# VH-VL binders against q10491r548to677, part 13

Target 1, 130 residues: q10491r548to677
Amino acid sequence: KVFKLGILIQNEKVRKDRLLSNREVGVILTSSQLMFFKNVYWISGLLDQLEDFKRSHSFSPCYFSPHLTSLSADYIIPLSDLVAYGDGSRIENELYSFSVKQKNQRTHVFSVTNVDELNDWLVKINFVST

## First folded at step 18 (VH-VL)

Design y4
Fold by ESMFold2, fold request of step 20:
Structure y4 (fold): chain C 130 residues (1-130), chain A 123 residues (1-123), chain B 106 residues (1-106)
Amino acid sequence: as target 1 above (130 residues)
Amino acid sequence: QVTLKESGPVLVKPTETLTLTCTVSGFSLSNARMGVSWIRQPPGKALEWLAYIFSNDEKSYRTSLKSRLTISKDTSKNQVVLTMTNMDPVDTATYYCARTLDESDYSPYFDYWGQGTLVTVSS
Amino acid sequence: QPVLTQPPSLSVSPGQTASITCSGEELGDRYAYWYQQKPGQSPVLVMYQDSKRPSGIPERFSGSNSGNTATLTISGTQAMDEADYYCQAWDTWTYVFGGGTKLTVL
């Protein structure tokens, strides 16, 4: 099951301890993992499908086309013991950042352009990971 | 003390799926911030990274090959497995596995390499 | 995909200094890593995070990264340093290697 999909700005730790606003990535939150995609063009089509479903007043479950199993992720983060949290760090005044981390593992940082989207990612990741 | 050893077929036919196993010793696949990468090198050519897997099962795949690659591990067997579908003569290369270290969230790097195994894809 | 450009070959006499360059736009912000590969052998890490030397690598190996160019420098070059040298960078969870430089010590 897909719990959320969208586009995040991937932030990357680089030389001199800087945190770069690196690039946009597509993200799918499933029941077991976060799946990341460097090609973000297809995400707009999936988001349009979701919006069309909501506007149709349908009682049917939303089914994505193509199926998620047909998509090959570039990067995968399992949800086992994963915690998402917001921090006060911003790369620019217009960006809101959050981190995902498993104990003693790599911290991944992402940014979004509005606070409601930030809070929705935090709530959903932490809900699914428990 | 740390060793990695690649095993798998020497010869595969075009279109077949390649399965390579990396057996590690001298460290645990459960160690935090440690992983294993697969890197290949066609004869006389440069190195090309394929995929990695970390102790927490985070995975990364080379974008141009991601639809053909699957990486997994079995910690109890000290093994990391790579499968690569639809092999072609251009995939003929020496395949290495290498320990991949994540130091303080910077770029992970390859500190120990296996001896490599030559895989030939016959036309 | 990002490209790291290395000269294909470099020749030095024993005792001279060899400087192997690796150029690419991503190196302005990102660390370079260097691997040595002797004929018939596996690669060996010789420099990480631009300028850090792994244990067991001679002090005559040094590294730098300025602008879009990383440089591996071998002072007092010895015959045993004859090898292929590859630079490497990482961007958005994936790696790119340079094409390699064959160092010949005559």
Scores: ipSAE 0.852, ipTM 0.935, lowest interface PAE 0.4, mean pLDDT 89
Fold by ESMFold2, look of step 18:
Structure y4 (fold): chain C 130 residues (1-130), chain A 123 residues (1-123), chain B 106 residues (1-106)
Amino acid sequence: as target 1 above (130 residues)
Amino acid sequence: QVTLKESGPVLVKPTETLTLTCTVSGFSLSNARMGVSWIRQPPGKALEWLAYIFSNDEKSYRTSLKSRLTISKDTSKNQVVLTMTNMDPVDTATYYCARTLDESDYSPYFDYWGQGTLVTVSS
Amino acid sequence: QPVLTQPPSLSVSPGQTASITCSGEELGDRYAYWYQQKPGQSPVLVMYQDSKRPSGIPERFSGSNSGNTATLTISGTQAMDEADYYCQAWDTWTYVFGGGTKLTVL
């Protein structure tokens, strides 16, 4: 099951502890993991399918083409004990950042361009992680 | 001491699926911020990173190969497994597994390497 | 797709200083890592985070990263330093290696 689909700005910790705003990545939040895609075209197609489903008022199951089981992620973060958090602080270029972290593991940082999207990611990741 | 050892077939037919196992010792696959990568090297050519898996099951795949690769681990057996589907003669290479350290949120790196195993894809 | 460019080969005389360069847009902000591979052997980490030496690597190995270019420097180069040298960086969850530099000591 997909809980949220979208595009995030990936941030990377680099030399001198600077946080680099890197590039857009596609993100799928499932019941068990976050899946990341460097090619956002694939995600745009999934976003279009979700919009078509809502517009149709269908009794039918939501079907993705291609199927999620055939989807190849570039990076996968499991949700077990994962916490998403943000302090609302702004990074340059009008970005709002949040972090996801498991105990004793790497912190991953992402950004969005509006606060409502930030809060929706935080709420959904934390809901599904527990 | 940290050691890694690759095992798997030495000869594979085109279109078959390759399964490689990396057996580790001297550290646990459950240790935080530690993982294993697979890197290959065609004869006489440069190193090419393929995939990694960390102790928490975070995974990364080389974009050009991600549809052909699956990485997994069995912590109780100290093993990391890579499968690569639809093998082709261009995939002939020495395959290494390497311990991947992620100690400080900087770029992870490969501090210990296995001896490598040559995989030949025949005609 | 990011690339790391190394000269394919470099020759030095014993006792001279070898400087192996690695250039790429990724290195402006990211740490470089270096691996030595002698014929018939597995790679060995010789430099991490631009300039840090792993335990067991001689002090004649040093490293730097300025602009988009990382440099591995071997002072007082010895015959045993003859090997292929690969730089490596990280590009958003993936690793990229340079093409390698064959160091010849003659």
Scores: ipSAE 0.790, ipTM 0.898, lowest interface PAE 0.6, mean pLDDT 86
Fold by OpenDDE, fold request of step 20:
Order: sequence, then C-alpha cells, then structure tokens
Structure y4 (fold): chain C 130 residues (1-130), chain A 123 residues (1-123), chain B 106 residues (1-106)
Amino acid sequence: as target 1 above (130 residues)
Amino acid sequence: QVTLKESGPVLVKPTETLTLTCTVSGFSLSNARMGVSWIRQPPGKALEWLAYIFSNDEKSYRTSLKSRLTISKDTSKNQVVLTMTNMDPVDTATYYCARTLDESDYSPYFDYWGQGTLVTVSS
Amino acid sequence: QPVLTQPPSLSVSPGQTASITCSGEELGDRYAYWYQQKPGQSPVLVMYQDSKRPSGIPERFSGSNSGNTATLTISGTQAMDEADYYCQAWDTWTYVFGGGTKLTVL
C-alpha cells in the first residue's frame, strides 16, 4: 500500500553542518519503506495520475501505471526504525524542513514548499512507522 | 580480522542473471555503522560503485543500473547477495564487495575490500 | 551525476613528491577518500576524511582538500608506491570514484 507520493528537497548535511538543499527527489511512502528517486519524472507522473484519479474516483483505490512495483528506487529506507519530526525551521527562508531520524541516530533532512505538505509527511511517516 | 570474500559464477551468458555472494567475517552485518557495498572494475578501467546495503537494511543503488540490481543480506550467515539481471559483455568486470562505514558526521567509505571475483559475460 | 576528475597518469622519480589531484564540485563540501590499487590486487584505503591515514599507511602519505580539489601527496615516493590511485566521495545516496591515476615511479 502506498500512503503518500511526493517530491521532497533533499537537505544533505555536509561539512560544518551546512545543508545543501538543491536536489529534488521523488518519494514514495509505502507500508514498509520510504523509496527515493533521483529522477522526479516518475513521481511527477504518478502524482498526476493520483490527482486525476481523485477527481474521478474519490472512494476507490488508486491504480498506477506503470505499477509501483516496476519502479526501481535509488534509495530505500525501511520504516521500522524511523521517526519524523519538524524542527520549526526554514531552509533559506523558503522551505519548511523536517527530519527523519533512525534508531541508530542517523538523520535525514528534507524540505517541502509548504506547511501543509510538511504536516502531511510527518503524520503519514509516523503513522506507518509505528 | 576483517575479511570479505566474493563468490559466484565466473562465467555468465548474455541476458542471464548474475548472483554474487559476499561472505564477511571479523564484523557483524548488524553493526549500526557498517554496511557492505558492491563495486566492480572492468578490465583496465576505473572502479564503479554498484550498490550498498546498510545494517538496518537501507539500500542504495547506482542509478544507471538500479533496474537490474538487487542487494540483500542474511545477517545470520554473514552474507550479502547481489543480483544483477540481463547481463551483457559490457558487464564483464572484477566484482568486489567492501565493508562500508557510514558515520553520521562523515561521508561513508570503504575500509576493507574482498579479493574480488572476475565475472566474464560471454556467449 | 557527480564526476571526480583525476589526471590519468603521473610519473615521479624515487624520492620526489607525487601529488595526485581529484577535482569535483562536491569536494568543496564533502570529504575525499583515496584508494591504492596495485596490479592484480584489490584496492586499499590509504586516506580517509581528506587527511587521515589508516593504520599501516606510511607517514609519507598525506591528504588535503581545498576548494573543489582533493590532493593525495606522497613524499619521498618509493618504487612500492607505484600503483593506481582512486579518489572517492559521496553524493546523495551514491558513491563516486575518480577515473584513477596511474602513478609511475621511474
């Protein structure tokens, strides 16, 4: 089951705690993992399909073409050890940032364009990871 | 002593699937800061990273090959497995597995390497 | 995708200093790692986090990273240092190697 599709801005931590926020990545949140795609084209296409489906079939399951199982993620994080939280900060005074922290203390920082998306990612990631 | 050893076929036909196994010792695949990467090197060419699997089962793939690659591990057997589908002569290379250290404040790197196994793709 | 550029070859006489460069935009913000590979052998880590030597690596090996260029320096180069040297860095969820530099000790 897919819980959310979207595009996030990767905020990669580099030297001296500097964050690079110049990479958009596609993201699929499933019941078991977060899947990341460097090529946002796939996710963009799926998002379009999702929107079309919502307009036409609001109460039916959404079926994507191609099937999500046919997509190959660049990076996969299991949800079993994840917690997502917002830090209340903004990246470059434009993006809303949140962190995904793993049990081993590894932290991934992402940003979104608006607070609604921020909250939606936080709620859904934490919901699935619990 | 940390050791890694690659095993698998040395000859693969085009379009077939390559399955390589990396058996590790001297460390645990459940170590919170460690993983295993597969890296290949065509004869006379540069090193090319393929895939990575972390202790918590995080996975990363080379973008250009991700559709053909699957990496998995069996912690109880101290083994990491790489599967590569639709092999082509261009995939002929020495395939290495390497211990990958992934620290929170530093970029990951490869501190121990296997001896490598030459895989030839030919009809 | 990120690219690390190395000179394909470098020649030095014994006792001279060899400087192998690795250039890439990402190196300005990330650590560089270096590997030595002798013919028929597996790569060996010789430098990590720009300038740190693993145990067993001679002190004549040093590393630096400034701007967009990481440099592996071998002072008092010896015949045994003849090898291919690869720089490595990390980009988002990807490991990147340079093209390698063949160091010849004349």
Scores: ipSAE 0.865, ipTM 0.936, lowest interface PAE 0.4, mean pLDDT 92
Fold by OpenDDE, fold request of step 20:
Structure y4 (fold): chain C 130 residues (1-130), chain A 123 residues (1-123), chain B 106 residues (1-106)
Amino acid sequence: as target 1 above (130 residues)
Amino acid sequence: QVTLKESGPVLVKPTETLTLTCTVSGFSLSNARMGVSWIRQPPGKALEWLAYIFSNDEKSYRTSLKSRLTISKDTSKNQVVLTMTNMDPVDTATYYCARTLDESDYSPYFDYWGQGTLVTVSS
Amino acid sequence: QPVLTQPPSLSVSPGQTASITCSGEELGDRYAYWYQQKPGQSPVLVMYQDSKRPSGIPERFSGSNSGNTATLTISGTQAMDEADYYCQAWDTWTYVFGGGTKLTVL
């Protein structure tokens, strides 16, 4: 099951503990993992389909074309013991950031452009990871 | 002593799937902030990273090959497996597995390498 | 795809200093790593995080990173240092190797 589709801005940790706004990445949150795609157009296309579907069939499952299984993720993070959290900080005073963390593993930092999207990611990631 | 050893077929036919196994010792695949990467090297050519898997099952793939690659691990067996579908003669290379560290949270690197296994794709 | 550019070959006389460069935009913000590969052997890590030497690597090996260029420096080059050297960086979950530099010790 897919819980959320979206585009995140990756904020990569670089030298001097600086966070660099690296690139936009497509993201799919499923029941078992976060899948990341460097090609955001794949996700953008799916988002458009989702929007169109919601307008026409609000109570039906959304079927995507191409099927999600046909997409190969560039990067995958399993959800086991995963926690997403925000610290209220804004990257470059423009983006709302949040972190994804597993115990004793590296922290991933992502950003979005609005607080509603931030909250939605936090809620859904933590919900599925529970 | 940290060791990695690649195993699998040395000859693969075109369009077939390559399955390579990396057996590790001297460390656990459950150790925090480390994992295993696969890197290949065509004869006389440069190193090319393919994929990695970390102790928490994070996975990454070379974008150009991600549709053909699958990486997994069996912690209990100390093994990491790479599958590569639709093999082609151009995929002929020495395939290495290497321990991958991310201790600094900046970027990971490869501190121990297997001896490599030459995989030839030919009819 | 990120690209790291190395000179394909470099020749030095014994005792001289060899400087192998690795250039790429990724190196402006990220660490460089270096590997030595002798014929018929597996790569060996010789430098990590730009300038740190792993245990067992001679002090004549040093590394630096400035701008978009990382440099592996071998002072007092010895015959045993003849090998291929690869730089490596990381960007957005991807590892990238340079094309390699064949160091010949004349």
Scores: ipSAE 0.877, ipTM 0.941, lowest interface PAE 0.4, mean pLDDT 93
Fold by OpenDDE, look of step 18:
Structure y4 (fold): chain C 130 residues (1-130), chain A 123 residues (1-123), chain B 106 residues (1-106)
Amino acid sequence: as target 1 above (130 residues)
Amino acid sequence: QVTLKESGPVLVKPTETLTLTCTVSGFSLSNARMGVSWIRQPPGKALEWLAYIFSNDEKSYRTSLKSRLTISKDTSKNQVVLTMTNMDPVDTATYYCARTLDESDYSPYFDYWGQGTLVTVSS
Amino acid sequence: QPVLTQPPSLSVSPGQTASITCSGEELGDRYAYWYQQKPGQSPVLVMYQDSKRPSGIPERFSGSNSGNTATLTISGTQAMDEADYYCQAWDTWTYVFGGGTKLTVL
């Protein structure tokens, strides 16, 4: 099951503990893992399909084309012991940042453009990651 | 003493799937901030990173090859497995597995390497 | 897609100082790592985080990083230092290697 699709800004930790706004990445949150894609066009296409589905007011499940299983993720994080949290900080005074961390593992920092999207990611990641 | 050893076929036919196994000792695949990477080197060419897997099953793949690559581990056997589909003569290379560290969020590097195994793709 | 650029080859006489450069925009903000590879052997880590030496690496090996260029310096170069040297960096869940430099000790 897919819980959320979206595009995040990756903020990579670099020398001197500085965060660097690297690139947009596509993200799929499933019941078992976070999947990341460097090619955001795949996710953009899926988001368009999702919007079309919502406009149709269909009560049936949304079926994506191509099938999600046909997509190869560049990076995968399992959900076990995963926690997502925000610290209220802004990246470059424009983006809302949040962190994703597993126990005794590195912290990943991402950014979004608005507070609603931030809260949605936090709620859904933490809901699935128990 | 940390050691890694690659095993698998040394000859693969075009379009076939390559399966390589890395057997580790001297450390546990369950250790935090520690993983294993696969890196290959065509004869007379540069090193090329392929994929890694960490203790938490976090995985990453080389973008240009991600559709052909799968990495997994069996902690109880101290083994990491790489599969690569649709092999081509251009994939002929020495394949290394290496211990991958990420101790400070800045230090992703390879401190111990296996001896490597030459895989030749030929009909 | 990121690329680290190294000179393909470098020659030095015994006792001279060898400087191997590694250039790439990624190195402006990220650490460089260096590996030594002798013929028929596996790579060996010789420098991490720009300038830190692993245990067992001679003090004649040093490293620096300025701007977009990392440099591996070998002072008092010896015949045993003849090898291929690769720089490496991290970028968005990916490891990137340079093209390698063949160091010849004349």
Scores: ipSAE 0.876, ipTM 0.941, lowest interface PAE 0.4, mean pLDDT 93

Design y4
Fold by OpenDDE, look of step 19:
Structure y4 (fold): chain C 130 residues (1-130), chain A 123 residues (1-123), chain B 106 residues (1-106)
Amino acid sequence: as target 1 above (130 residues)
Amino acid sequence: QVTLKESGPVLVKPTETLTLTCTVSGFSLSNARMGVSWIRQPPGKALEWLAYIFSNDEKSYRTSLKSRLTISKDTSKNQVVLTMTNMDPVDTATYYCARTLDESDYSPYFDYWGQGTLVTVSS
Amino acid sequence: QPVLTQPPSLSVSPGQTASITCSGEELGDRYAYWYQQKPGQSPVLVMYQDSKRPSGIPERFSGSNSGNTATLTISGTQAMDEADYYCQAWDTWTYVFGGGTKLTVL
């Protein structure tokens, strides 16, 4: 089951300069993992389909084309023993950042464009994580 | 002593699936700062990273090959498995597994390598 | 995909200094790693995080990174140093290797 589709900004810590590089990535949250895609157009297309579906006021299930199962993720994080939290910080005064911390203390930092999206990611990630 | 050893078929037919196993010793696949990568090298050509799996089951794939690759691990057996579907003669290469260290969480590298196994794709 | 560019070959006389360069846009912000590969053997890590030597690597090996170029320097080059050398970097969940440099000791 897919809980959320979206685009996130990956904030990577680089080198001893500790500068963050921002990469736009597509993300799919399932019941078991976070899947990341370097090609954001795949996710953008799916988001468009989702919006169209919502506008249609259909009560039928939303079927994506291509099927989500046919998409190959570039990067995968399992949700076991994972917590997502916001740090209240803003990047470049336009992005809202949040962290995903795993049991082994590995921490991933992402950003979104608005606070509602931030809260939605936090709620849904923490909901499905164990 | 840290060791990695690749095992699997040395001959694969086109369109078939390659399954390689990396058996490690001298370290645990549950170590928070350690993972295993697969890297291949066509004869006379450069090294090419394929995929890695970390202790927390974090996975990454080479973008151009991600549709064909699957990486997994069995910590209890100290094994990492790579599967690659739809093999082609162009995939003929020596395949290495290597211990992947991530001391800073942001700058991993390969400090120990297996001896590699030559996989030939031919009809 | 990011590309790391190395000179395909380099020749030095014994005792001379060999400098192998690795260029790429991402190297401005990321560490470089170096591997030595002798014929018929597996790669061996010879430099990590630009300039750190693993245990067992001779002091004549050194590394630096400036701008978009990392450099592996071998001072007092010996015959045993003849090998292929690969640089490597990390970029958004991906490892990238250079094309390799064949170092010949004349």
Scores: ipSAE 0.865, ipTM 0.936, lowest interface PAE 0.4, mean pLDDT 92
Fold by ESMFold2, fold request of step 20:
Structure y4 (fold): chain C 130 residues (1-130), chain A 123 residues (1-123), chain B 106 residues (1-106)
Amino acid sequence: as target 1 above (130 residues)
Amino acid sequence: QVTLKESGPVLVKPTETLTLTCTVSGFSLSNARMGVSWIRQPPGKALEWLAYIFSNDEKSYRTSLKSRLTISKDTSKNQVVLTMTNMDPVDTATYYCARTLDESDYSPYFDYWGQGTLVTVSS
Amino acid sequence: QPVLTQPPSLSVSPGQTASITCSGEELGDRYAYWYQQKPGQSPVLVMYQDSKRPSGIPERFSGSNSGNTATLTISGTQAMDEADYYCQAWDTWTYVFGGGTKLTVL
């Protein structure tokens, strides 16, 4: 079961304690994990289909085939005890960042260009992670 | 004293699935910020990283091989398992497991390596 | 895809300084890591985060990273330093290794 899909900017801790705005990654939020994809082409196509579907004013659910959760991810973060939180405002780069972290584990940082998208990721990740 | 030991078949037929087991000692697979990677080396060639798994079950896969790889762990047995499907003669290599250490969210690195196990895929 | 380029071989006399280079655009922002592999043996970490030496590695091993090039330097090179040396970087959850440099000590 897919709760959200989209594109995030992956931020990476690099030399001299810098946090690099590294690259776009595709992301699928499932009931148990975040799945990450370095190839974003297929997600962009699915997002375009969703926009076309909404403009058609159909009341039917939008189905994806094959099931998105069967795709081979490049990186997987499990949701158990995962917390997503805002990392403060970053107005210099016009990017809005958030972090995901499990206790005593690596912190992952991601960015989006839209504050509403940021808040939607935070709400949905924290809702699913229980 | 940290040790890692690879075990699995020596000879595999083309198209078969390879299952490799890494048995660890001197640390727990539940220790925060610790993981295990699989790295292979074809005879006379360079190292190639395949996948890792961390104590919290975070996983990473080499992009070109991700559809063929599954990594998992059993903390109670001190084991990390790699499965690689559809083996081919080009996959003939020494396979290593290595402890992967996450220090302060920087690039995780391989501080201890197993002795390696040679897997030959017949032609 | 990312590439780390190392010279395939390097020869030095005992007591000379060996400098093994590793070049790639990733190294401008990212740490380099170095592994030594003697014939028939497993790799051993000899340098991490550009310039940090693990416990048990002799002080004659040092490292640097400037621009897009990391360098592993062995001063006072000894016969026991004869090995293959691999550099490594990490980008977006995945790794790349250099092709390796065979260091020969004559």
Scores: ipSAE 0.855, ipTM 0.938, lowest interface PAE 0.4, mean pLDDT 89
Fold by ESMFold2, look of step 19:
Structure y4 (fold): chain C 130 residues (1-130), chain A 123 residues (1-123), chain B 106 residues (1-106)
Amino acid sequence: as target 1 above (130 residues)
Amino acid sequence: QVTLKESGPVLVKPTETLTLTCTVSGFSLSNARMGVSWIRQPPGKALEWLAYIFSNDEKSYRTSLKSRLTISKDTSKNQVVLTMTNMDPVDTATYYCARTLDESDYSPYFDYWGQGTLVTVSS
Amino acid sequence: QPVLTQPPSLSVSPGQTASITCSGEELGDRYAYWYQQKPGQSPVLVMYQDSKRPSGIPERFSGSNSGNTATLTISGTQAMDEADYYCQAWDTWTYVFGGGTKLTVL
C-alpha cells in the first residue's frame, strides 16, 4: 500500500560538513519502506495519473501504470524504527528540510519548497513507521 | 581478522539467474554503520559497483542494473546474498564483495575486499 | 551520470614522485577515494576522504583534492607500487570509479 508519493530534494553531507542540495529524487512511501528513484520523470507520471484520477471524480480505486509492486528503486530505507523530524532551513533559503534516521545509523536529509508538503511527509512517515 | 569470501567460481547460462553469497568474518552484519557492497570487474576492464546493503537493511542499487539485482543478508549466517537475473555474456567478470563503512554520514567507502570470484556466462 | 577521468598510464623511475590525477565535477564538493590493484589481486584501499591514509599504507602515499581534481601522490616510488590505481566518488547513493591508471615503475 502506498501512503504517499512525491519528489524531494536529496541533501548530502559533503566536504567541510556542508549539506549539498544534490538533486531531485522520486519517493514512494509504502507500508514497510521508503523507495527512492533518481529518474523523477517516472514519478511525475504517477503524480499525473493521480491528478487525472482526481479530475475524473471516480468512485473506483486509483490504479497506477505501471503497477507499484513492479517498481525497481535505486535506494531503499526500511521504516522499522525510523523517525522523521523537521529541521530549520539551513541548506538554502526558502527550502524546508527534514531528516529521517534510525538509531546509530546514517541520517538522511531531504528538502521541499512547500511547508505543507514538509508537514505531510513528516506525519505520514512517522505514522507508518510506528 | 576482517575477511570476506565470495562463493564460486560459477558458470551460468544466458538468461539464468546468478546467486552469489558473501561470507564475512571478524565483524558482525548487525554492526551500526557497516554494510557490504558487491563490485564487479570484467576481464581487463575497470571496477563497477553494483549494490550495497547496510546493517539496518538500507539498500542501494546501480541504476542501470537495478531491475536485475536483489541484495539481502542473513545476519545469523554472516552472509550477504546478491542475485542478478537474466545473465548475459557481457556480465562475465570477477565479482567482489567488500565491507562498506559509513563514517559520520560522509560517503561510505570500501575498506576490506574479498578475493573475488569468477562468474562466466556461456553462450 | 558522473564520470571520473584518469590518465590511462603513467611511468616513473624508482625514487621519483608519481602523481595520479582524477578529474570530475563530483570532486568539487565530494571526497575522493583511491584503491590500488596489483595484477591478479583484489583492490586495496590506499586513501580515503581525499587525504587520509589507512593503517598499513606507507607514508609515501598522500592525497589531495582541489577544484574538480583529486591527486594521489606517491613519493619515493618503489617497484612494489607498480599497480593499477582507481579513484572513486559517491553521488546520490551510488558510486563511480575512474577508468584506472596503470603505474609503471621503470
Scores: ipSAE 0.827, ipTM 0.920, lowest interface PAE 0.5, mean pLDDT 89

